# Designs tried in a protein design chat: VH-VL binders against Uncharacterized protein AF_2093. Part 17

Target 1, 226 residues: Uncharacterized protein AF_2093, of Archaeoglobus fulgidus (o28187)
Amino acid sequence: MDVEIVEELSKMLAGRKAVTEEEIRRKAIRCALKIMGARLVGIDAELIEDVTCSLIDCPITLKSLHFSEKVKIGDVLFYHPHVIKPEKEDFEQAYFEYKQSKKFLDAFDIMREVTDRFFEGYEAEGRYMRKYTKDGRNYYAFFSTIDDTFEDVDIHLRMVDEVDGDYVVIVPTENELNPFLKFFKQYSEDAKRAGLKIWVVNPDEKTIDPFIGYPKDFRLLKGFKN
Key: E = the ipSAE of ESMFold2; O = the ipSAE of OpenDDE; V2 = 0.75 times the mean of E and O plus 0.25 times the DockQ between their complexes.

## First folded at step 7 (VH-VL; framework fv_cilgavimab)

Design r39
Fold by ESMFold2-Fast, scan of step 7:
Structure r39 (fold): chain C 226 residues (1-226), chain A 124 residues (1-124), chain B 112 residues (1-112)
Amino acid sequence: as target 1 above (226 residues)
Amino acid sequence: EVQLVESGGGLVKPGGSLRLSCAASGFTFSDAWMSWVRQAPGKGLEWVGRIKSKTDGGTTDYAAPVKGRFTISRDDSKNTLYLQMNSLKTEDTAVYYCTTGYDYDSRGWPFDYWGQGTLVTVSS
Amino acid sequence: DIVMTQSPDSLAVSLGERATINCKSSQSVLYSSNNKNYLAWYQQKPGQPPKLLMYWASTLESGVPDRFSGSGSGAEFTLTISSLQAEDVAIYYCQQYYSTYTFGGGTKVEIK
């Protein structure tokens, strides 16, 4: 499945002349969900490392796109294809993607911690796609951002039907409400009809709140602050 | 919003009987394990008894001091918990609280919601 | 029956100082199948019902300030308030939920 995920990620990065490890990791997680779905539980940590290595700083040569050369600008390490010299615009795009990716990755451990606390008493398995199980009930939690959830909405709607249980996307707060309002205007009705849940973690306050969808178990409602 | 409202407390003579009610709202009452906890004036908390959900067998458990005298029951259609108290003693004088709990592992769960309590005074 | 014993019965602490309450069970409340301690802590203020502060010996209930912390395992447990605030004046109870329920005798926390 590594090859199929690398191929999907290569399509997502088509035409890109500069990338960061952070961007590749974030996008690899999304591509892994698209290709593997619920099968991602329990294998995602090692799989994402293997996929990332396939595209950067690794001796894998039989891939369609490989960012084998590196350059450090300020505090950021950029990767680019051999022979291709990135221009100013390529680095500006890569830096923008870096900032978004670093925000997600920096928030990830806190989001997982808060979500694990919310599901206290449940057995937890997996990393980026995390399965919580109790008394035969399953919750599948996928960690993302609201902007990436917007881009991947078709995949998340599919996951609701694919998983054996309830499916929820966990996203961090944003500095502005605009990304949440954009999602609400375009997809809130589709999400509600399908039973897709989106819960928001505030990494600073370590709180979790529903944006779309409520758990059916009333005991879980006490974990929400507002 | 989870709410528990106790009623039925009052003054009774030793040997008398009294029935307490607890009206529950804001959660699926039929899935919840319910307990009664009491507190004598100026004293500590004492668990009285528990009733499990019907899906978990609907069984009751009682603290030794009340076993054989008190009976816990529930009416899921009315979201109401009851405590029937018979052969009352002066030692039963206390504020009686309705509480929620749930057991996933066949043990128990702490009481995450409480009512305001209802005072029962047993005096001659 | 599991007997819960708290110490001290009463504790006077200055504002901003640490308060420590101990709780001992007559038998272990650690469930080997899930490795959880079935122990909770409650706070009760005059004229109010008790409020759940903590479950699984150290997991804070939603909305409880992080100055409250729990420690211990098996049969010996401690509740710590790292920096006592005026609003923390109350009676504190430990409770086992391993085999039905029993409460400790309570510890009254007062400002010195």
Scores: ipSAE 0.000, ipTM 0.415, lowest interface PAE 18.0, mean pLDDT 86

Design r40
Fold by ESMFold2-Fast, scan of step 7:
Formats: C-alpha cells, sequence, structure tokens
Structure r40 (fold): chain C 226 residues (1-226), chain A 125 residues (1-125), chain B 112 residues (1-112)
C-alpha cells in the first residue's frame, strides 16, 4: 500500500536533487489517490504522513530516508541526498514546486471547512478524500488545484465510475483565470460527459461555486454563491 | 572538491595486523556511507566492506573473504575512516581504496563516485 | 551474494569503431519500487583509481563523453563505446549496488 505510493511518488520525483516537505506532501496526496482511489477515505491522514516521512528526515519515519540532508535558503527548508550537492537550477525548480505546494496546503483547511458547510446535514469522514453521506446518498470530494486536476484528469475521470456515489474535485481560486480556461478548452466536454464535477472555493471569501457540474440533489444548489 | 587520502599501508607478515586510515574532506563526512575496495596486483576490483552513517544506524557490512578478520570504524570528529586488518593472509595483498556512495531512493548504497589514490598492503614472509 | 560476470575478458577494436562489453548478474538488479537497475560502469586507466562512468545502467556521470552508452535491464547489461578513441584504452568494470556491492571481473579494451 504505502510501498506502492512511495513507488509512484519516486517516479514523479525522478531526477530531482532538491525537494521540500510541502512538495512531497502535495504529490503524495495525488499519488495516494491514483493508487488507492476511494479506499483512501478514513486512512489518508496517517498514510500521507507515513509516505512523507519515508522520504525526508522527519521525527516519526518508519521507512528508509531518501532525502536525508537539509539546507535552509532564505525562509525555505530544502531536502537533498547526502552526497549529491544540488545546483542552482535544482533549487530553482524546488522553489517553484514549493510555492505551488504551499498555496494548496495553506488553502486546504479552508476548502475543507467551506465544503463541510456546503454539505451541512451530511455525515462527513476522511481528510484529503472526504466522504459525505445522507439518506443513502454519497458524495466523494477530493481536494486539489486546477493545475494538478489538469495533469491528473484521467485519474479523476476514473474516480467518477469507481466511487459509490458522486465525485467532486474541490480546487481553490487562482490569481489568474488562465489555468481554468486551459482546463475548460481541453477537458470541459470530457468532464461533462463523464459526470465529473469541479467546484471552486475562494479561501478569502469562504465561498464555493461550480466550475463544472451541479449536484444531483437540487437542495444543495442553495449553498452556491450567486 | 571531495578528497579522500589513504595511509597506513606497508609490508606485514602472514598472521600480522595493520590499520589503514582515510582522511576525508570537501563533504559532510558524518552523513556519508563509506566503503573500502581493494585490488590485488594485476587483478580486478573487490569490495571489502562498508560503514553507514550514525544517522542510518552506523552498521557495518563485509565481503565474505574478510568477515571476522577485518573491522571498519569511523571517527566523525576527525573526518576519518579506519580499516583494522587482523590475521592477514598473502591473498590480502592489494591496493586498498577509500570510497563513498549512498542512494537517496534506497538504503542499498550508491555507486562509488569518489575514490582515494589507494594505499598498498603487501602480505609476505 | 550477487555474482557479476563480464565478457569478453579482453577486446581489441580499431580507432573509430564500436566496442561492446557485456555484463551479467546472477540475480536481477532491477528494483520494482523505483523501476531502476542498480548497475554502474567504471573506467580504470593504469596507475589510477577507477572513475565512475554511469549509473542506473544508462545514466552518464557528469563530464563523461556521449560516445559512452549503456543498455539492458534486469540481469543482462551492455556498455557501448560508439567510436573508440585512444584515450578510451582502459579496463572497464560493471558493478551492482542492489545488495551491498559486487564488481565484474573487468574487460580490457585495447586498440588493434
Amino acid sequence: as target 1 above (226 residues)
Amino acid sequence: EVQLVESGGGLVKPGGSLRLSCAASGFTFSDAWMSWVRQAPGKGLEWVGRIKSKTDGGTTDYAAPVKGRFTISRDDSKNTLYLQMNSLKTEDTAVYYCTTGYDYYDSSGWPFDYWGQGTLVTVSS
Amino acid sequence: DIVMTQSPDSLAVSLGERATINCKSSQSVLYSSNNKNYLAWYQQKPGQPPKLLMYWASTLESGVPDRFSGSGSGAEFTLTISSLQAEDVAIYYCQQYYSTYTFGGGTKVEIK
């Protein structure tokens, strides 16, 4: 299980000489979805911590360390292999990944809070893959970014058929509309045809709005901002 | 720039003992996995043994021909690796190289990307 | 222990021609968790310590000319020098780093 996720994550990080904890955690969440699918509900918090700790020098690791050395540049802590010195270009790539990862992680708690409020009256379980249940109806919500959803679209389309219920990807707003326009031009018809839903949370305003797809339960429409 | 400098080689009689040293600089020695590799005159390379960093358990591993006779140790305060060779045999005659390698995706080790110049050990009556 | 076997023992090739060296391991050195072959190649010239040429069976070490290439997977590997130069005269060793370390017996490359 966690071995398979570490395998997948190692492929995503192939050739990388410098990483941050934030990048590893964000990518571990995506790899866990790919490997575990709906089975992630209820185990994802512990699993993601275990996978992250297997790759960096952290206090609770139960696995071999892969990025065992660390260096702080400015306000960012980077991890790297013990005998390999990363070059300027390696740190530049790591910093780019760090910024994207930190944005997602900073928005995560607010996105979950807003989504929980939207599904008021439903029983909720899980963390990164969250399951909402009411009167025998299930909604599975996975938290991501629009850019990561673009890269993982095949996985999300698969999830629509795999879950016992409806599947929604929850993403935060971006500074520019271009990432949403890129997704819309490339995949909006495929997403609509498959029944994939993508809803957008504004972390600052604490609002949620549909980008693609509406819930089957029309009573939930009241939760969207007009 | 990484440098590894071996010392302590020389002529010893069969059954004798000898201690080799390797002075390391240019990298964080305390975090590195270190190995000894030997090469008999006109023959191929043969791994002798390794020692992991203290962070990774500080454990040692040895090739079958030297197990029980050779001991690898390290002094991180001096950035120095040691090879204690006991009960020496004529077939232990070789140039002994100090090397380092570690695999960031697996605890199995890394190819030896840094080598010293070697020190000759001759076991002869 | 993993045993590494190289062939041929020695090889004579004309300048500018292709040289091919084979390496076989007694067990697979392909690690399923990362899909990488734990196999390296070294070059050793007389009076010098070995120099790492490549790792992961086919990834060239920094500064190594691109006339050197590696291929193979699992238990059978090949080192190729596409156009032999005078400076390439040396003994070449394969090495597994999957389970501790074992070297092949070496292949001496000479000019015809």
Scores: ipSAE 0.000, ipTM 0.415, lowest interface PAE 20.7, mean pLDDT 85

Design r41
Fold by ESMFold2-Fast, scan of step 7:
Structure r41 (fold): chain C 226 residues (1-226), chain A 124 residues (1-124), chain B 112 residues (1-112)
Amino acid sequence: as target 1 above (226 residues)
Amino acid sequence: EVQLVESGGGLVKPGGSLRLSCAASGFTFSDAWMSWVRQAPGKGLEWVGRIKSKTDGGTTDYAAPVKGRFTISRDDSKNTLYLQMNSLKTEDTAVYYCTTGYEYDSGSWPFDYWGQGTLVTVSS
Amino acid sequence: DIVMTQSPDSLAVSLGERATINCKSSQSVLYSSNNKNYLAWYQQKPGQPPKLLMYWASTLESGVPDRFSGSGSGAEFTLTISSLQAEDVAIYYCQQYYSTYTFGGGTKVEIK
């Protein structure tokens, strides 16, 4: 369960001397998908909170924490192991990860709102892995970024076969097209043949558009940008 | 507007080599996926191989009968596609067409532009 | 890999009459994520390179007369010429572009 996710996340964070809550949450979500797959639906909100609070000093846990000390620099709160003093390079890496993670987390609520609207009339369950059900048909939507989807492509290809229904990764727009072009060059053919769908939400315009794959239910096509 | 002009065909002995060229104009060659398609006299169309744009990885794919013997390359600075044919066999005798089959937003695409073809004859 | 089989090998049709050509693939060329069939049809006249007639199994290329139509899905496809004209005498090829490219053997359409 959370133990296996914490172990996987600890491997991702090996050697790291400074982290933020935002980085831990984003990476915990990815690790939870890898370990839990479709079983993540309906338990993910509490599970991700439990995993996060197993690694940083958080009021909802009394466990021994890996990143038990904290320091605030500017407006950002960093966590680090007891007795280990991070160097400038450790904070620079942590801040870079923080910016990427905060961008995802800030976009998350809007992406979910837009995706919920797209599946108007469907019953929805779950948070980061969200299941939409109507008339016995299921769509599983996982929220990520195109960069993380690039790194986790093997996991997402596996999910297409694992879920009882259709699987789609929902990602936000980026400031530049390069991350999408990078994915297209390396994995678009693999994704298309496997049936992996990737849809892009513009958080500013509140629109959703297909990057890879169309919904099987043609009635949903009207939800895409004209 | 779009022009594809093949050249380099001719008579070659079995076991010989030949290099074909395709001069492209009227479109952004560097963005295009390019293919070679051949047709033996009086026979049907047979895809030979493809090269993707450098932006899409610059990778090559070949039909089984030519794999290991033929090599496709491109020179984007000269808007030219090449087919290097080695260890030629009599069954390689065909008109060789240069063609393009890629739409930026669609990926794989059928061949919407063709050259006039160049004849390669492999015989003793 | 994917084998394309056309039938018949040749077809003689009177002017103004319907011509029907069949194409079968050894596996489905329907891509489930976009619900499109990666199947194209070409027309080749003597001494000319092939000309793309349609793509996505049924979408006509610009400039192609509407007497040409395509149908089918998955692994079985049909090209129909509703009223054969003299200029339609040619060899017709189907092609999959789902997994690289393979062509059917061709169907020669002649006037009876």
Scores: ipSAE 0.000, ipTM 0.400, lowest interface PAE 24.1, mean pLDDT 85

Design r42 (from r0 with heavy chain Y104H R106S G107S W108Y)
Fold by ESMFold2-Fast, scan of step 7:
Structure r42 (fold): chain C 226 residues (1-226), chain A 123 residues (1-123), chain B 112 residues (1-112)
Amino acid sequence: as target 1 above (226 residues)
Amino acid sequence: EVQLVESGGGLVKPGGSLRLSCAASGFTFSDAWMSWVRQAPGKGLEWVGRIKSKTDGGTTDYAAPVKGRFTISRDDSKNTLYLQMNSLKTEDTAVYYCTTGYDHDSSYPLDYWGQGTLVTVSS
Amino acid sequence: DIVMTQSPDSLAVSLGERATINCKSSQSVLYSSNNKNYLAWYQQKPGQPPKLLMYWASTLESGVPDRFSGSGSGAEFTLTISSLQAEDVAIYYCQQYYSTYTFGGGTKVEIK
């Protein structure tokens, strides 16, 4: 439930004096997967909104990490606890997290669009954990970044076994190849053995390509740019 | 010598209100996280709520049984912690302890305790 | 909320013998980022407020005798008194401070 996710997210944000809505939303999605697993399908959109609302600009929270006050610096809106005024270092950390979160959120709708097109002919449900079904076959797609997938690799490996079907993590392209090379060197063998798939969407070109793993339905292969 | 002295306890009827005070000395009160912990006669310890230092956000947290009825506040100029108790129930009968959450390697265990003040909620 | 469960409820031990108290949390109190267990132990003697014995599961508070030791990680913890002294007769409480504060039910230690 949302209380358990708020609790997990509050632990992740402990001691933080400034956050953005983008950071909270991105981290809430990750915490929701960790807590809910495959149960996230179909409830994730409302759940993530509820969790986000619980931490920013909402009347009451169940935990001490409540970011009810706001300040705009440049074009970025920051949230902070009522009593504390953040210092320069707090805003610098919050801005770094904001940039990572905004990249994911800005790419999200395009990644979903491209993935929906890739699974043309499949019935789709869910938002951040999206389920594609056709002729009794299921593909579960979770949207993330390669850096977050690196941090959450144990959760994603668990999901391969938990879902009723195939599991894939959809991530956007990065400005540099280093984050993908880092994942490849550390976890590519673990991912392949477990059957974890990671596919990369280019939001600008609206293309999708396999980084790790191929779909079992060979007819889908034509959807890759290659 | 760290000292915490609670006051304001007494007999009150169900539905009534009481305000407890805790006078602190011997440490920098403004840097400390402060908690209230209660203990019903012959029973175990139950955390009631806390208030963080101003520098750590000054936020409050409450245990589920008291949330919405109890309010914790602090006056750093007087080195005093308060517990405002409203809508009191017989289940709130307990000795109420004022306790510090002083910084121990970036943790805040409850390291100093007052002698407690008895609150009896009875008809 | 994190629920803390202690066992046994009471324990009778002869002077000089080992006393062991167990504490279980309903979820892990180990924070992976700093590898610390947010668990404390308290001693309460009759008519007195509780006294902090240790924090971080095994770090003794200043002035606490070396016969007290803590062990465990995650969700299962133990307080050990290696050689019970008369002054150790008290009720002992474990407490998590990972997500606010929750106390165990307490363990009464008496001389056999």
Scores: ipSAE 0.000, ipTM 0.407, lowest interface PAE 19.5, mean pLDDT 85

Design r43 (from r0 with heavy chain T28D T55E R106S L110F, light chain S62E; at its last look DockQ between E and O 0.01; V2 from the best seeds 0.00; counts 0 for: pae E 15.0 > 2, placed apart)
Fold by OpenDDE, look of step 8:
Structure r43 (fold): chain C 226 residues (1-226), chain A 123 residues (1-123), chain B 112 residues (1-112)
Amino acid sequence: as target 1 above (226 residues)
Amino acid sequence: EVQLVESGGGLVKPGGSLRLSCAASGFDFSDAWMSWVRQAPGKGLEWVGRIKSKEDGGTTDYAAPVKGRFTISRDDSKNTLYLQMNSLKTEDTAVYYCTTGYDYDSGWPFDYWGQGTLVTVSS
Amino acid sequence: DIVMTQSPDSLAVSLGERATINCKSSQSVLYSSNNKNYLAWYQQKPGQPPKLLMYWASTLEEGVPDRFSGSGSGAEFTLTISSLQAEDVAIYYCQQYYSTYTFGGGTKVEIK
């Protein structure tokens, strides 16, 4: 299982010359979803940490990428393969990914907290995928970003059919609406047809609002700000 | 002519500390990635650790047996490489070589070696 | 960590005869982007530091006689001395520099 995730992550990062631990961690979560599906509910932080480590400090398979070299630039620690020297553009890309990853990871706990509050009265389990259960109704919440959700739309559509309940992707607010508009324009109809839900958490305000789809439990609607 | 000269070796008790130096000349030291390699008496070569150039972040890497105990540093103004060895063990007994593979583009292997300095850890 | 394994540990060859040393890595040291094997060979004579003989598995270091040659790719490599000379008596080491550095255990070459 771990090896499969690591291999998938290696594929995802193929061609990259510089990365950060933050980026690896963010993308590891995505790969875990792809490989494990609903089983991700039962997964703790250790798996993600192990997968993350496998790409930098503790390789576990010969088929994985190994970013064994470290470069500190400013306050950010970058990793790259031993046999290559990243160029300026590589670091710029890595830094961009770092910022996005850092933002997501920093908001992660808040998103979970806000979502837990939203599902008041439900029993909750899981970390990266959180299952909420009440009166035989299940909600599976996966925490991601709108951009990652866009890239992983096929996985999320699959998840809608895979889970025995409703599937919702929880994403944080963005400074710009463009990523949301992009998603809406391309996938809103497919998402609605499939029953995919995407809700947006504002980490600063600690609020949650619907972007696509509403909960079937109408009692939850009052939990939305708007 | 490239020259690497190690110094600082000697006899030390287990648990003790020792600092090795490597004086470099004949090349642009500041651009060079530097490594330490050791060889126990009658044994093979063992990579100890590396320090990158400042341009490349100046970061260090260590072999597992010495990680946490050894520290590699450099003073580019003095063209000197250092190996601080703490918590020395008997198995650390070896000739310690200063080596360079320069950088990513040239000399990844160790094309230059010092004559080595002997470190003996014994009670 | 990549583990390097050499064979044999010791080799006795008659003068003028071929000497062959093998080196295996626990994983490939071939970098797909440049198609180069990050494998080096060293020669160490008694009382001397090692000397780089070969890099990128088959490229001879400057000043090294052409009786030395390297072959192999991926995880299996061979150092060959086509005609052993007296001055070739030494211990030879392979080294990967694909991921940090790791040396093989060495092969002692002697005259038979």
Scores: ipSAE 0.007, ipTM 0.526, lowest interface PAE 9.2, mean pLDDT 91
Fold by ESMFold2-Fast, scan of step 7:
Structure r43 (fold): chain C 226 residues (1-226), chain A 123 residues (1-123), chain B 112 residues (1-112)
Amino acid sequence: as target 1 above (226 residues)
Amino acid sequence: EVQLVESGGGLVKPGGSLRLSCAASGFDFSDAWMSWVRQAPGKGLEWVGRIKSKEDGGTTDYAAPVKGRFTISRDDSKNTLYLQMNSLKTEDTAVYYCTTGYDYDSGWPFDYWGQGTLVTVSS
Amino acid sequence: DIVMTQSPDSLAVSLGERATINCKSSQSVLYSSNNKNYLAWYQQKPGQPPKLLMYWASTLEEGVPDRFSGSGSGAEFTLTISSLQAEDVAIYYCQQYYSTYTFGGGTKVEIK
């Protein structure tokens, strides 16, 4: 199972000479959704650890992709394939990806906390693909970023029809509105037509707000900040 | 100069077995991911299966029509790729090509091909 | 599994004229994170093994004439021969290498 995700992640990291654990983890979560869909619920935490381990910290060697060698620059640990020496440009790209990935991962626990509070009274299962259940009704929440949701929009549109219930993508706020405006301009009509929901968590204020789509249960509306 | 030379093809009855070999030279075979691709007479190309390098786990993948019947293996000391074909069917009749696709980027297309070896499965 | 569909099955083009071949995949072969289309084109002449013409939908393999070009993204692709030469008579195959490998059914290019 993890083999298929590792192969998908390998394609995503094509040409890369340096990576961080944070980048691998963030991208592994996206690859896992693409391959597993709703089947991620209940297995995703273990699966993502296995996939991450397979690339940077495991006895399994993936010659073309395995990042077995370590180098610490400042306070950031970078991984690179054996015998391949990254250049300055490779580390610059890896650091850019690191910052984006760390922002997502640092926000993840807060996003889950805020989303769990929003669904107070629901039973929760899963980690990155989280299922909320109450009185026979299901909400499936996938945690991502607006930029990654833009790139993965076809997968998220597919998930709306495949889940047994409602599907929502939870993303954190960005420093600028431009990534949200870009998504809105390109995909808002497709998202609305398909019933895709995208809700935005502010990790600093611990608030959640709808960007696209509202829950069918009106009682949940009071959980939004407005 | 990269060379791939297939051998072992021939006439076999349905239900029979046959083992194909591919002798590789001119590149680091032990680092390469190797595939078998077949082509039935007058028909199109069909991927059969792949084997990764030993360092990349030596794992194999197969196309649905051959899964469970065909086995790919490699002998890096002899720079040779093998395809063990069991429970052969008439629809397995084809020219079998040995090919390589390996780069830093995983999932490279097939940049080198052998001349092929004909396998005929007929009663 | 990704299904690859080519059209037309065959086409006849006069020497010096443009030839276009279409290829459709059952799902996108664009890898959003690296913006690469995992789509290759092959040329096969009678009695010969296939020869790689281009990869990543539009990047020519070393030694391939510049009259060959590729276009498209996601799930729809086109191979173009700007000015057909006698040497270009062959069967052309598209191939996805996004999820293992599958080939299109092939397009036979002949002289009118």
Scores: ipSAE 0.000, ipTM 0.409, lowest interface PAE 20.2, mean pLDDT 85
Fold by ESMFold2, look of step 8:
Structure r43 (fold): chain C 226 residues (1-226), chain A 123 residues (1-123), chain B 112 residues (1-112)
Amino acid sequence: as target 1 above (226 residues)
Amino acid sequence: EVQLVESGGGLVKPGGSLRLSCAASGFDFSDAWMSWVRQAPGKGLEWVGRIKSKEDGGTTDYAAPVKGRFTISRDDSKNTLYLQMNSLKTEDTAVYYCTTGYDYDSGWPFDYWGQGTLVTVSS
Amino acid sequence: DIVMTQSPDSLAVSLGERATINCKSSQSVLYSSNNKNYLAWYQQKPGQPPKLLMYWASTLEEGVPDRFSGSGSGAEFTLTISSLQAEDVAIYYCQQYYSTYTFGGGTKVEIK
């Protein structure tokens, strides 16, 4: 389990010369979805922490990348492989990923809170994928960013068919609208045909609104801002 | 399981009054927007009016033919929707359905319907 | 006040053939912010309340056979039954839910 996720994450980060713990954690969550699918509902915070530490401190497989060397620049802690000397561009790339990762990770609990409130009256379980159940109807909510959803679209399309119920990707608002427009232009028709729902949380206003797909259960519609 | 059960229909003379009730169960009635829809014998469907949930203002909207004569109310403690019909006319003869649909900035379609209660207005 | 006009008033179709029902609204029911048409279709059989078939013009309600489909946008909409079955004999209504609610006059579908 842990090993499969670490190996997949190592493939995702292959060729990177500098990373941050925040980027590793964000991407570990994505790899956990890919490997575990709906079983991710049963997984707590320790899995992601263990996977993250495996790439930094204590490799658990021979195929694991190991970012053993530490460099602090400003208030940000970067990691790189022992025999590789990152260049300025490598740290700039890692900093870009850090900002995206920190924004997502900081908003995670708020997105879950807003989504829990939207599903008031449902039994909720899970952390990284949250299952909401009422009267035999299930909603599976996975928390991500719109950019990551773009990269993972095939995984999300698979999840629509895998879960027993509806599958929703919850993403935060972004400073830029372009990533949403890019997704809409390229994948909106495919997502609509497949039944993939993408809802947007504004973490500051604590609101949730549809971007693609409305709930079939009309009693949930009043929870949207619009 | 969502259930809507209308009652209070019957015979009434023109100019008279009736009060219909709709007992709701199987969903959170206090959060729902509720509507009445009627259907004259052999005719099509006609929306009568709607009442919003309290958190959404509790306001009502009516179709023009019934404005000023019909009043929709709700009792959330009893999960009951009411239609008070005054100054009844023969053209108000219809089966009256209790329906539910949320209205988020516009309308939501009617997913659940009662079996209806017949109101006959004749002299 | 949005007026909904259905055509034809009645339609006779051979078993297994295509049935097509048209619905026109007096103004657009497309909400551009979410790109959804606030248009629903209902089926009503004798002695029964109406049953919701689809919403947002073309999204099938759960349990509705895929021989039913909806098309159109803005102010003109079509319900299609690709291969009419005996159980599809009913009256079909369109309904806008953009601004309160208005039903079309209905279209009776029967086997020829």
Scores: ipSAE 0.000, ipTM 0.443, lowest interface PAE 15.0, mean pLDDT 87
ESMFold2 (binder alone), look of step 8: mean pLDDT 92; pTM 0.940

